# VHH binders against Uncharacterized protein MJ1128: the designs that were tried, part 8

Target 1, 280 residues: Uncharacterized protein MJ1128, of Methanocaldococcus jannaschii (q58528)
Amino acid sequence: SQPLYSENPVIQYFKNPKPFTVENVNMPVTYYGTICGKYIGYQITPHNVNEEARKCFYKYFKLKDKNPKEAERYLKRGLFLTEYLISQADKETAEVDEKNITFIVWRYNFEFPLYNLSKGWRGALCQAGCLKTLYLAYEATGDERYLNYANLAINAFKVPVEKGGLLKIRIYKNKSYYWFPEYASENPPYVLNGFITATLWIGDFGNKTGNADALYLYKEGLKSIKTFLPMYDAGDWSYYDALGHRCNKHYEHLHRLQMLWLYNKTGDEIYLKYYKKWRE

## First folded at step 21 (VHH; from A3 with S56N)

Design B2
Fold by ESMFold2, fold request of step 22:
Structure B2 (fold): chain B 280 residues (1-280), chain A 127 residues (1-127)
Amino acid sequence: as target 1 above (280 residues)
Amino acid sequence: EVQLLESGGGEVQPGGSLRLSCAASGFTFSSWAISWYRQAPGKQREWVSTITEGGNTNYAESVKGRFTISRDNAKNTLYLQMSSLRAEDTAVYYCAKELSYDELWEYFTSGTPHDYWGQGTLVTVKP
């Protein structure tokens, strides 16, 4: 379920507590239309905001030595969108294993009927995208405030879904496995592509910062990807989720890209096996 | 920025051998998986072989046992040793730097192209 960028931005005046202020902003939107008879329409979501922010930071890093004036434009937009995300984050504390964990989390301001989600739901893909955005802002500026928020964002993956976080335990053959659900609920659909992406971005954060929790979550996520991957095999095609929904061609292509990438990174033959098997 | 320059192509008889090289610059070569792809006349590009950051290798079924991929990280150079060449191996061979996960995701979500291909080197196997 990857929302698409929209060309029809919402024009809105913003006042930002960091050094820039804008009067007109093209905000990224996603058009959801009607889902299961319920009109969702155009939405500004943390997911499509973090995607636009990350694109801005990537362009900044690409251009900063070649075209500093244009690069600065992208930096300012990336930071503006990052500050928007910070302003929208919910800070929460939950008790987990007799320890209080303080975390931040981003929520969707609409219901999602396909997976029976009420307004205020959250997802690991969106969370990991916001985590990446915060780290990119830190990398671009050296401002430790962004890294501090990123560390709080990681903590959401340590907190069970039932307590407001993004950790779900899956049981397989009497063994517990970590899962970071793209659509968090008591009984999530276990969408594969978002779990893979969240796991890999958590790992990237851990590797770059030395955050021990991120490194542990990454290792646990990789074990779960490998363990549950056969469950997503539909023959010469793949399932999108654990509910038996087959991928469309767009997401099948993503699964193949993810398999090849994981093979190239890890050398584990299981990923090459499914890359070859899922032919699209 | 990223530059990949293939060399070593040419004409060979069936059953012959050829060694391709790819000189790389503009990135930390040792940190990336690097691949060979090929494109026969009128066909789509197809994957041939990959060598990972850690040195693991794999091959398309059509070339397995006949081609050997290797890398020299000190020279920033990728190699493809080709033997037992057949007419169906005739193609332009390309060296490619594989994408970071961020680049892969950006391509998937935005259509933003990230491609790091060389200009290619022609291998012709005589009928």
Scores: ipSAE 0.614, ipTM 0.816, lowest interface PAE 0.9, mean pLDDT 87
Fold by ESMFold2, fold request of step 22:
Structure B2 (fold): chain B 280 residues (1-280), chain A 127 residues (1-127)
Amino acid sequence: as target 1 above (280 residues)
Amino acid sequence: EVQLLESGGGEVQPGGSLRLSCAASGFTFSSWAISWYRQAPGKQREWVSTITEGGNTNYAESVKGRFTISRDNAKNTLYLQMSSLRAEDTAVYYCAKELSYDELWEYFTSGTPHDYWGQGTLVTVKP
C-alpha cells in the first residue's frame, strides 16, 4: 500500500526542495595534483561525495537517541549529498544475454592517466559507495525511493564493462570469474582493494535487503578474491593492482586490514596467511 | 548497545588453570568474530586469540597449546580456557568484538577509531 513518509520538517524539505532554501551545501573536494605528468587538480567526485554522505549518516545513527538536534544536522547534510548523487546518476539500459537490464551509474568528469581512462570513466568502488549511501538514506528515512535507486545501482554490476556496466570476466584455468573493476575499462588494471570493498558492500546490501542478484554477485566476488589473491603477493609487501604497482604504505595498511577482516568473516586461512606475510 | 562483560579472573599458582568468560549482548553474537586481548601492567594491549563466527580459532604464539578459545552461541558467551599459566600471563584480559567492514573503512579513510571491548578481568599468576 502507500509508503510511509517522514513528517520531520527536514525530510519534507528534501522531498520538496525549494530553489532558495539553502543550508550546509559545501561539497567535498579532492586535490589530485599531477598524475603521470598531467595536471588533474581539484575535483568533485561521486566517490568523495558518497564518502562524506556516509560519514554524515553514521554520525546521525550514533547521535539520534542521544542528541537529536545535532543528529538532525547530520541527517540533513547526508540527505542533501545523497540527492546530489541521485541528480548526477546516468540511467542506462543494456542487453545482456537477450535480457534488457536497466541500471544507474556514476561517472568521473576528468581523465585518469595512470590507467589511460578518458573523462566519463566509472568504477566499482565508487558505485558500491553510492549503493551504500542510498541504502543508508533509506535506513535513516524509511523512504523507499532510496531503496529503488539502490536496486538500480546494483544492476550495474550485472552489465559488462563493454556495455557500460561494471562487470568484467577474468579467465583462470579455463574458468570464468567475476570482477568489479575500480577503474572500469576493456582491460582494467584489476585493483584489489576496491574490488574487495565493492564485493563486501554488495554483499551487505544483499544480506540486508534480500536482493538475490546482490547475494549472487557477492558469492562470485568472494570466490574471485580468493582465486586471484596470490597474484597480489610481492613477498613481505603487496601489489596494488595486476600491473605490478606496489602499494604505498597507506594502501598496504588497508590490504592488511582487509585480510584480517576476511579471515574473521570466512575462517579461510589464506587471508590470515597474507595478513601475517604483508608487514606494513 | 554492545556490551561485553568479562569474568573468571583471579589469582593462580604457576602451572595452574583459569577459565575466563565473556557475556555478550546488544548484537547478534553468532554473526561476529570475537577476540581476547590482554594488557600486562605498564605494557601495551596485545592480541591473545580469536574465534570466528564459523568457529575457526587462532592464537598468539606465546599462548598456543596452553589456551583454548571457544564460544557458546546459544548463551552468547565467549570462553578462554587457560592452562600451564606463567608469570608472563599476568594481565587484565579483555573480550573484543570484530569491527563491521563499514567501521574498518571509516577508520582507514578518516582515522576514526571504533572500539568494542569490556571492562576486563584481572588474572594474576603468583611468582
Scores: ipSAE 0.632, ipTM 0.821, lowest interface PAE 1.0, mean pLDDT 88
Fold by OpenDDE, fold request of step 22:
Structure B2 (fold): chain B 280 residues (1-280), chain A 127 residues (1-127)
Amino acid sequence: as target 1 above (280 residues)
Amino acid sequence: EVQLLESGGGEVQPGGSLRLSCAASGFTFSSWAISWYRQAPGKQREWVSTITEGGNTNYAESVKGRFTISRDNAKNTLYLQMSSLRAEDTAVYYCAKELSYDELWEYFTSGTPHDYWGQGTLVTVKP
């Protein structure tokens, strides 16, 4: 059986880390090679780190009652990566509507030439993934510290991109809509799949915690998805972003999966429409 | 743990009717879309029908107008009413719970198996 939080040796290990110790772990490293004539090389990204952490937590939850020893290994890895993410997050404060909002945000430590992003760029998909990771850590341990960080992570989605956050206002027919750009910039490409995933993960967090901001952001996000879906219609195919790039087969498949899932969840027929219209 | 148990399969003549049931446990039944799939011998498993969380229904073209999917949330049971059965409807029928979005995302990124499945129930349409 899974030990209580206070009795879990893995939890105790991370509650009292010894400074200047070296952790020899397999960090996820992505090879970017040369992009647009610039050598990016090998990078450790918060995106890949949170992805691996989530996988570990999912494995832990599946194994905790079946194979506690193996489950413990996954928990340890997941928690380590979570702690790493926490240590890499930047804490910021911005004034929004005459209120100060404190938030944490994860930035990439390299430039991304494909979208003309400078070193230190950020994105909503990564942010939402880190949010998910923090919540999973909380669920696994009961440690309120993780939930507190998650709440700070959510706040980034309330702050305009221009002020260091991940909220972009997108205009359609003289109305304002919320967007969470996968690649945050003054003029983001408005990638669809990343926005959908971020929106859904925000919603999940809201539903699980009762965080009112998350719930609000979720509703606004869904509204935006439905509003802008027609713009991503390329006929029997979908566009990857608002710049007119068509999806490859991989991301076309993702779009269809997302459409179907959203339809099953919400019952909104627009999702079914595009699920049927788009092909693979 | 998610559990799905199909029942109601059997042998019927062409033009006949059958009603399949799927008993679900281990999750909040009413909060999920539930689907029927079938697999004929030597063929790939194919989607048959889905009923959404909200009660919307969808059908494969091959069964549209002949099959009816329904659910009883109080009993945690999914149904498939089959009518005007044809030889080509012969297959093992499976009840499936949709993946959570997290699971779906994991599938997309890592190739994890799709959906939760029961053991299936055999439907044979034969004169």
Scores: ipSAE 0.691, ipTM 0.883, lowest interface PAE 0.7, mean pLDDT 93
Fold by ESMFold2, last read:
Structure B2 (fold): chain B 280 residues (1-280), chain A 127 residues (1-127)
Amino acid sequence: as target 1 above (280 residues)
Amino acid sequence: EVQLLESGGGEVQPGGSLRLSCAASGFTFSSWAISWYRQAPGKQREWVSTITEGGNTNYAESVKGRFTISRDNAKNTLYLQMSSLRAEDTAVYYCAKELSYDELWEYFTSGTPHDYWGQGTLVTVKP
């Protein structure tokens, strides 16, 4: 028989829900335990939600021609999680260089004492993951609303951290460079792996959509990765951040994967140099 | 849907030459880094050479100066020109499409593997 179809993705996920009722759903959570003597506990984070949504979309794309009914289940869950992210986004406007920029941003609703972050902090890795999620939703449905939100999400990278966005300027040899901090603050720790990932996902968005701002941010991000990379060299190992913390083995492996990937993408020998130099 | 079909393997005398080919389909060949790997009997697969979408090349030290990787984007074909072959070069040679960044990130975060390999072509260098 023909099923009742609805354009509302939340209604599609819950079969014909009745208003003012409670629906139970599995949401991903992170257990933070106690950080610097402060109990943080279990948290629903936009990072974990966008990761689960992306996994659902990847499963949808893998299965859509092979097993359409199973694929539709993943599509519905992916869209539900995407609508959750949209509902949690803050829409803001900031004046930058005498122009108003309207953007959306995702915030963590708890403090993060390790880097002295108060409730409402944000990060470029999480933002780029949400950007990717919105684009995947657009790719899966053709619904321009998701692309519109993605264009607003990219704008956060044009707005300085000091004005609520995710752009930090780093100075090197009296030149200014773009940085997208994973832990946004006035003096961020400049975590490398998240900056690389955010830059690459911004670039993917720009390449797929032609968004001129994303393409510019991608170019500037690549320039910054190359420029600052030597500062993360600890010899046969790498630093996690600009505060001198060495990677654990898990993140050192990620850095090596990122170096090889960047070499394969760009052909720039600096990435191969550090891939060969940083051992596990 | 991704298909990689190696050819050109065979037996060769020490010091001889072979040219391997890899016919690719099911993806936009010109947009990806493509690599050769090899696996000798009883050994793990090892990287041999990569050519980027921009045409930049690199080689494992064991083959540098003897092997040349190239690509023909119009024919969707990857090549490996092998010269000065040694007994140690005896292996099954595989063509591989490198991972997208999304696939790399998924592997890092969840352990989900992604592999795009051909069936391989055997190169035997006579003792």
Scores: ipSAE 0.599, ipTM 0.838, lowest interface PAE 1.1, mean pLDDT 88

Design B2
Fold by OpenDDE, fold request of step 22:
Structure B2 (fold): chain B 280 residues (1-280), chain A 127 residues (1-127)
Amino acid sequence: as target 1 above (280 residues)
Amino acid sequence: EVQLLESGGGEVQPGGSLRLSCAASGFTFSSWAISWYRQAPGKQREWVSTITEGGNTNYAESVKGRFTISRDNAKNTLYLQMSSLRAEDTAVYYCAKELSYDELWEYFTSGTPHDYWGQGTLVTVKP
């Protein structure tokens, strides 16, 4: 079912903004400080932008029938940030299995020395967050333009990292598995929580839209989670990544939440096992 | 809006049985895992049991073998069959709907609690 399109002036404004208009808004700016001896400073990241956008949409949905005026403020902010994200996305085409795939991808405009990432690096969590944001915008407005962008965003997960996308093939016992790296590189750290979230958001998109690629990616992602989950077991605790970094309390809590949610959703006992095993 | 309403509580003797119900509305009942919790006087709320979307069941060790969780999707109702009741089972029992992943993520990132609870139903086990 397609959402009803709104003729709200706010929606129309951000759909067709007037060129040279200055938007004086609160942008989420992250201070990274110095990382590994390199000053990164203040950055506007697509990750934080989409996060704020999603929060706005969630507030909008909660308030739209209770307090329309307040809801409209959140809608306005959410849509602005969504349009900003669209403007910042890079459109690419890559050949995969003798087929050309066009996709959009969000890149970070700074280096990330911690994982030896150069300026312009990308990640699956951010991508999936942007995907979610686009879909939420679609849900809020009924504007198919957002859905079209979402469909382009999902395509990035079909393209190998080596070709500019967000698909990494991870080998285990001579079998190939899909991975969507939070930090895309030739040798990613394989952060678990980001992969899980990306997978679940991809799945949600697939279930809501019927996008066959998303559904397939979701299925493969779940398979990968179950396959590699034991590798992240540090006993009564979990590893953050495949490099052997243990979770802090914050991310340990996230892993447990994810395990419980996955168990409730799928019924797979492996998730319950690790939910019980890992502590916080 | 998600609504949950527990019923079936009451006073029962040790060794007795009781069946709790939770009437759900405001969401597609069959698409979600549903859980029972309980809170004894002066104690923290604790998880009792969960039934997944697919019908898989899980129980706290303290109630395993004595309690049975089930659901009727056609009636949008969750059940908890309690048997061999003990004094320590005395508590207010709550049913809860699982969070969507988006809600879970929001909770994680913002720290804002998200709980879908009913008003609870009191179970008192005493001679």
Scores: ipSAE 0.681, ipTM 0.879, lowest interface PAE 0.7, mean pLDDT 93
Fold by OpenDDE, last read:
Structure B2 (fold): chain B 280 residues (1-280), chain A 127 residues (1-127)
Amino acid sequence: as target 1 above (280 residues)
Amino acid sequence: EVQLLESGGGEVQPGGSLRLSCAASGFTFSSWAISWYRQAPGKQREWVSTITEGGNTNYAESVKGRFTISRDNAKNTLYLQMSSLRAEDTAVYYCAKELSYDELWEYFTSGTPHDYWGQGTLVTVKP
């Protein structure tokens, strides 16, 4: 009952945009105010943009058979935001193990003094969210262009942070582990929930597309979660990051949800252990 | 569309046994953790038991040793074998499907409803 891809007016709208057209749309704008004496003010972040885009796609999927007209509005918004994200992505090439890897990455257009991040900083959670968004766009439309961008986005997780990517090698007991830092830097705070989410979104992408890199990264990510999980144990509470910052109630709840979900998915008892141990 | 239909509820004497069933449809049953919840009159809904995708089982302390959760993936059915039933076990029992992680994340960020629920089946433990 839905129009074919080629006949969908929403799709056609994005396939044949008119150059220099000014779109007056609602964009997610985040107010950061002043951080550490620096006025950051209002910012359009790829994180919030992809979040809104995903929400739109989820609404579309829920409504497409029930209320096609309403669904189309969500689809249009989701796709617009996706196209915006594509437009804002930086394309980079880095040499890794004597191979050139081309990837796209989303950068923040402001400094983040809290973690001593300079303008242009990046993060794995945002990256994974954008990845998810691209895939959702693909799922909604069947347009392989989105999948191609998603494949470029996943490549960022194969590139070391030092080379502009989002892979950080974290050492524990003389063994190397993969980490995808929510705040990428030479010495990231190693935020747990962001890493878990990024890992799971990477895994989802791998499972749905068969992307071998994503599947590998997912496996390594899970290994890392289990390995480092004890370091985030604050007794009856959890740490937000490896710097010793305790979770607030909001993020404590998230950690517990993630533990439970991971346990239900994998059966690994370590997740259940901490789900029970941590309180909220 | 995800659908869950509980059955098997009824009246039973203290110390008795009852087996609940939950028929699932609209998703790949074997790929998800499934749970039992219950809600007594005037009380909040509480978790009873979960069986993971891999078949691991967990129980609330109040039912541990008395209840057994199981699943038949071929039949898309969840079970709860209840034994040594007590008056305090009286409640409407619900079957729940685990959220996808995307749904979980959406719940966390926007407050979207948690879990997929059936209509429930009433269990009454009375002498």
Scores: ipSAE 0.680, ipTM 0.887, lowest interface PAE 0.7, mean pLDDT 93
Fold by OpenDDE, fold request of step 22:
Parts: structure tokens; C-alpha cells; sequence
Structure B2 (fold): chain B 280 residues (1-280), chain A 127 residues (1-127)
């Protein structure tokens, strides 16, 4: 069984860390090299950090009853990375529909020339991953601090991209749809897989917490997926983004997995249609 | 822990019928799509049928019109009614729970599959 919050030594560690201590830990560092003639080099991204954190939490949950000692190692790692993410999050406030929304958002500390993104760009997939990470931390510890941060993270999806958030309104046949761009910009490429994942992670958060915003965003996201899915049809293959870039095999496979999962979850035949149509 | 236990397999003549069952535990049965797979001797495991959370059904072309997948959520049980059985239907039949999306994502990113399978039940179709 999971140790009580007060008795969890890992929790105690994070409740009382010694200020200004140096931690020698393995951080996910990604080498980007040179992109479009610009040297990006090594970067620690919130995306990779949250990914590693999630993996740690998943391992913890699998091991907590089988091997508590080993599980604790993963928990410690996961929580450390979560705290790192918290430390790296920017807290913002934006006015939306005459209401002030406070949110946290994770930005990349480098430019991404492939999509003409300036330093400080953000994305929905990363945000949703961080959201997931925070929730996992909460689930693991019962520490509402993490849930509070998660609630701030979800708020970013209610804020338009133009106001620093991750909500993009996408128009189709004179109707407005929600989109959460993996690469947030004025004219995002509208990458499909990232949007799907973000949507589903938002939904999961909503279902687990009862967060009304998350549930609403999830519903809207699903509508958008179904609406725009035909635009990503390249015949027996799918497009990676709305710019007309075809998927490579890796992302084609992901799209098919997502289609199948969505079909299994929702029963909507449109997902099955494209699962069958697209090859890999 | 997710557990799946198949039953109902046996020997049957061509044209005969058989009903398989899969008892599920360790998860909220009604919240998941459940599938049947089969593996014939010397062949790869193949998908047979899926019933979604909402009760929608899908079948492999080879079994359409002959097999019927159903579920009883109150009993946490999946069924496969097989009719007009053929020799080529001979296989070990497996029940499978779909992955959570998190598991799917982890599989995709890490390459480590997370499949939930039963032990299978053997169906032999022969004169």
C-alpha cells in the first residue's frame, strides 16, 4: 500500500530540502544540433522532463506494492522532476471573456526554426504532459499542491494563444472549433497527433478530478478531432500537420494507434474508417 | 492487476458452433473495449473481434457473419459466439483488454508493449 503522506520519506525530503543544494541527477538533455542553419545545441525541454517524470511515476505505481524500496527510487525521481517542472513554469494572468485567468505554462528556452518559433515558444502536448505529470505526482503523494498546480496548468488551455495560452480557434465551414496546438503560434501547423494526445490527457484529468474546464475542453477537443480528421487524410496515408506534410512511418503508426484507441473509446466510426484506410 | 481468463474452447466439427467466454478482473470492465485474438499453429496472432466500451462491434473479415462478440458488464465477461466454424478457425483464442491511452503512449515512446492477455483457450475444428 502507498505510504501515508506524512510518513513518506520522499515527501519529507521535498518538504524540507536544504536551500541552495546541488543535485547531481540525470536530466533529459536533447541535442538538437543545427536546425535551418541555426545552432540550437543541447536543451533541457519541459517535454522530455515530464516524459521522464511520468515514466518514473508509472514505474512507481507498478512497484509500490511489489518492491517498495525500488518504487521509492522511482517516486523520488518522478517527484524531483516534477518539482523541476514547477520551478520552470511561468505563471501568467490573462483576461478572457472579461475574467482574469491565472495559469502556468511551460516554454521552450530556444527557438525552433522549423516552424518559425521564437525562443519561449510553447505547445499543448508539452503542457498536457506536464499536466499529467502533476496529476501523477498528486496521485502518488496525495499532496494537493500538485493538484493545485495541475489546475493552473489546465487553465492555459482556456487562454487564447494570442494571450499567452494554448487555445487556438480553428474555423471550419463558418464554425469555430477548439484546437490545442503542439506548436503554438499565430498560424500553427496544427499537428494532429499532439492535439489528440493533449486532448485525451486533458480528458483524463477531467475525469479523474472532476475539473469542469478539463471536461469541457475534452469534449470540444473531440469535436475538433472528428471535424478536422478528413483534412489529414492523404489517401492510404495521413498528414502529420495541416501544412500537407505526410507522416513518416513512426507518426503514421501513432495516428493509427490513436484512431483505434479513439474508436474503442467512443465508438465513432470515423476513427475506424481512418484506422483502416491509413497504412503503415 | 488485470486478469483475463478464457474458457469454452474444445473440439468441434466443421459447420459447428462454439461459445467462448472471458472472465475479466482487476479493472472496471465496463469502461474498456475488449477484444478477441487467435493464434493458429505456426502463424502469428491475429485480431478477431472487438467490442467497444459503448458496445460497438468490429470483426475481422474472415469471421464476419459467423462470429458474434458480446459482453456482460454485470458479470465482467466477454463472449465470442462462433458459428459455421471452419478448419482455418482452429487456433488458441485469447481475450485482450485494450491499453489505456497512457500505456499506448508509453508503448509508442518507449517501444515497450503493454498487452493484457489471457492464457487462451484452444478451439479445434476438424471432422
Amino acid sequence: as target 1 above (280 residues)
Amino acid sequence: EVQLLESGGGEVQPGGSLRLSCAASGFTFSSWAISWYRQAPGKQREWVSTITEGGNTNYAESVKGRFTISRDNAKNTLYLQMSSLRAEDTAVYYCAKELSYDELWEYFTSGTPHDYWGQGTLVTVKP
Scores: ipSAE 0.699, ipTM 0.870, lowest interface PAE 0.7, mean pLDDT 92
Fold by OpenDDE, last read:
Structure B2 (fold): chain B 280 residues (1-280), chain A 127 residues (1-127)
Amino acid sequence: as target 1 above (280 residues)
Amino acid sequence: EVQLLESGGGEVQPGGSLRLSCAASGFTFSSWAISWYRQAPGKQREWVSTITEGGNTNYAESVKGRFTISRDNAKNTLYLQMSSLRAEDTAVYYCAKELSYDELWEYFTSGTPHDYWGQGTLVTVKP
């Protein structure tokens, strides 16, 4: 039988870890090699860490009743990675509309030459993934600490990029729209799939928690997706970003999946239009 | 656990009609798009129709004007009304639930199947 949350030794361990404990774990490491003449090498990124953490939690949820022993392994790994993420997050405060907003944000510890990003860059997809991870940890453990961190993470999406957050105002026909850049900068490439995913994960968080900010951001995000979709139309194919880079087959497939999913969820015909128009 | 159970299949003459049903459980039926697929002998499974959460419907060109997809959320049941049936409509018909976005994302990264499927119901159109 599944132990109570309060009695689960794994959960208790991560609630009160012993200082100076050495964890022997398999961290997700990405080899970037040399990009644009710059050696990036091996990197542990918050993106890959949260991705692995989420996978672990999903496995845990699937196995917790069927194979508790195996499930515990996934839980332990997921929670470790979550705690790691927490330890790597930067806590910031910014003034927005004469109000101070405190938020946490995850930064990359290397430059990304492809988009001219300096060391310490951040992105909405990663942020949203970390948000998702924190929520999953909360769902798995009932530990409100994770939810509190999630609430801090969502706040980053309310803060302009220029102030250290992940909100970019994108103008179209003299109207302002919200964007959450996968690669945050003054002039982001406005990658579509990352924005869609971030938006949907924000929405999911809002729906599950009742977080008003998340719900609002979700609404605005959807509005932006619909508004800017035409700009990503390359005919029978889609653009990966607003810079005019065409999708590869992998990301084209993702765009189509996203279009179909959004259509099925919302009924908005524009998604179906592009699902049909774009090819693989 | 997501469960889908198709029924209503059988033998019918060309030009005839048949109504398929899919009983769903294990999820909030009204919150999801549901689809029909079919697989003819020796052929690949093909999409037939989808009804969205909001009730929008779409159809494959091969069945458009002949098939009607509908849903009863109170009964957690999906329907496919088939009319003007043709020999080419002979297939096992499957009910499918769309993935959650999280599942979709996982698929994108790990290659998970696209949909939840029932066991199917056989429709045979012959004189």
Scores: ipSAE 0.694, ipTM 0.891, lowest interface PAE 0.6, mean pLDDT 93

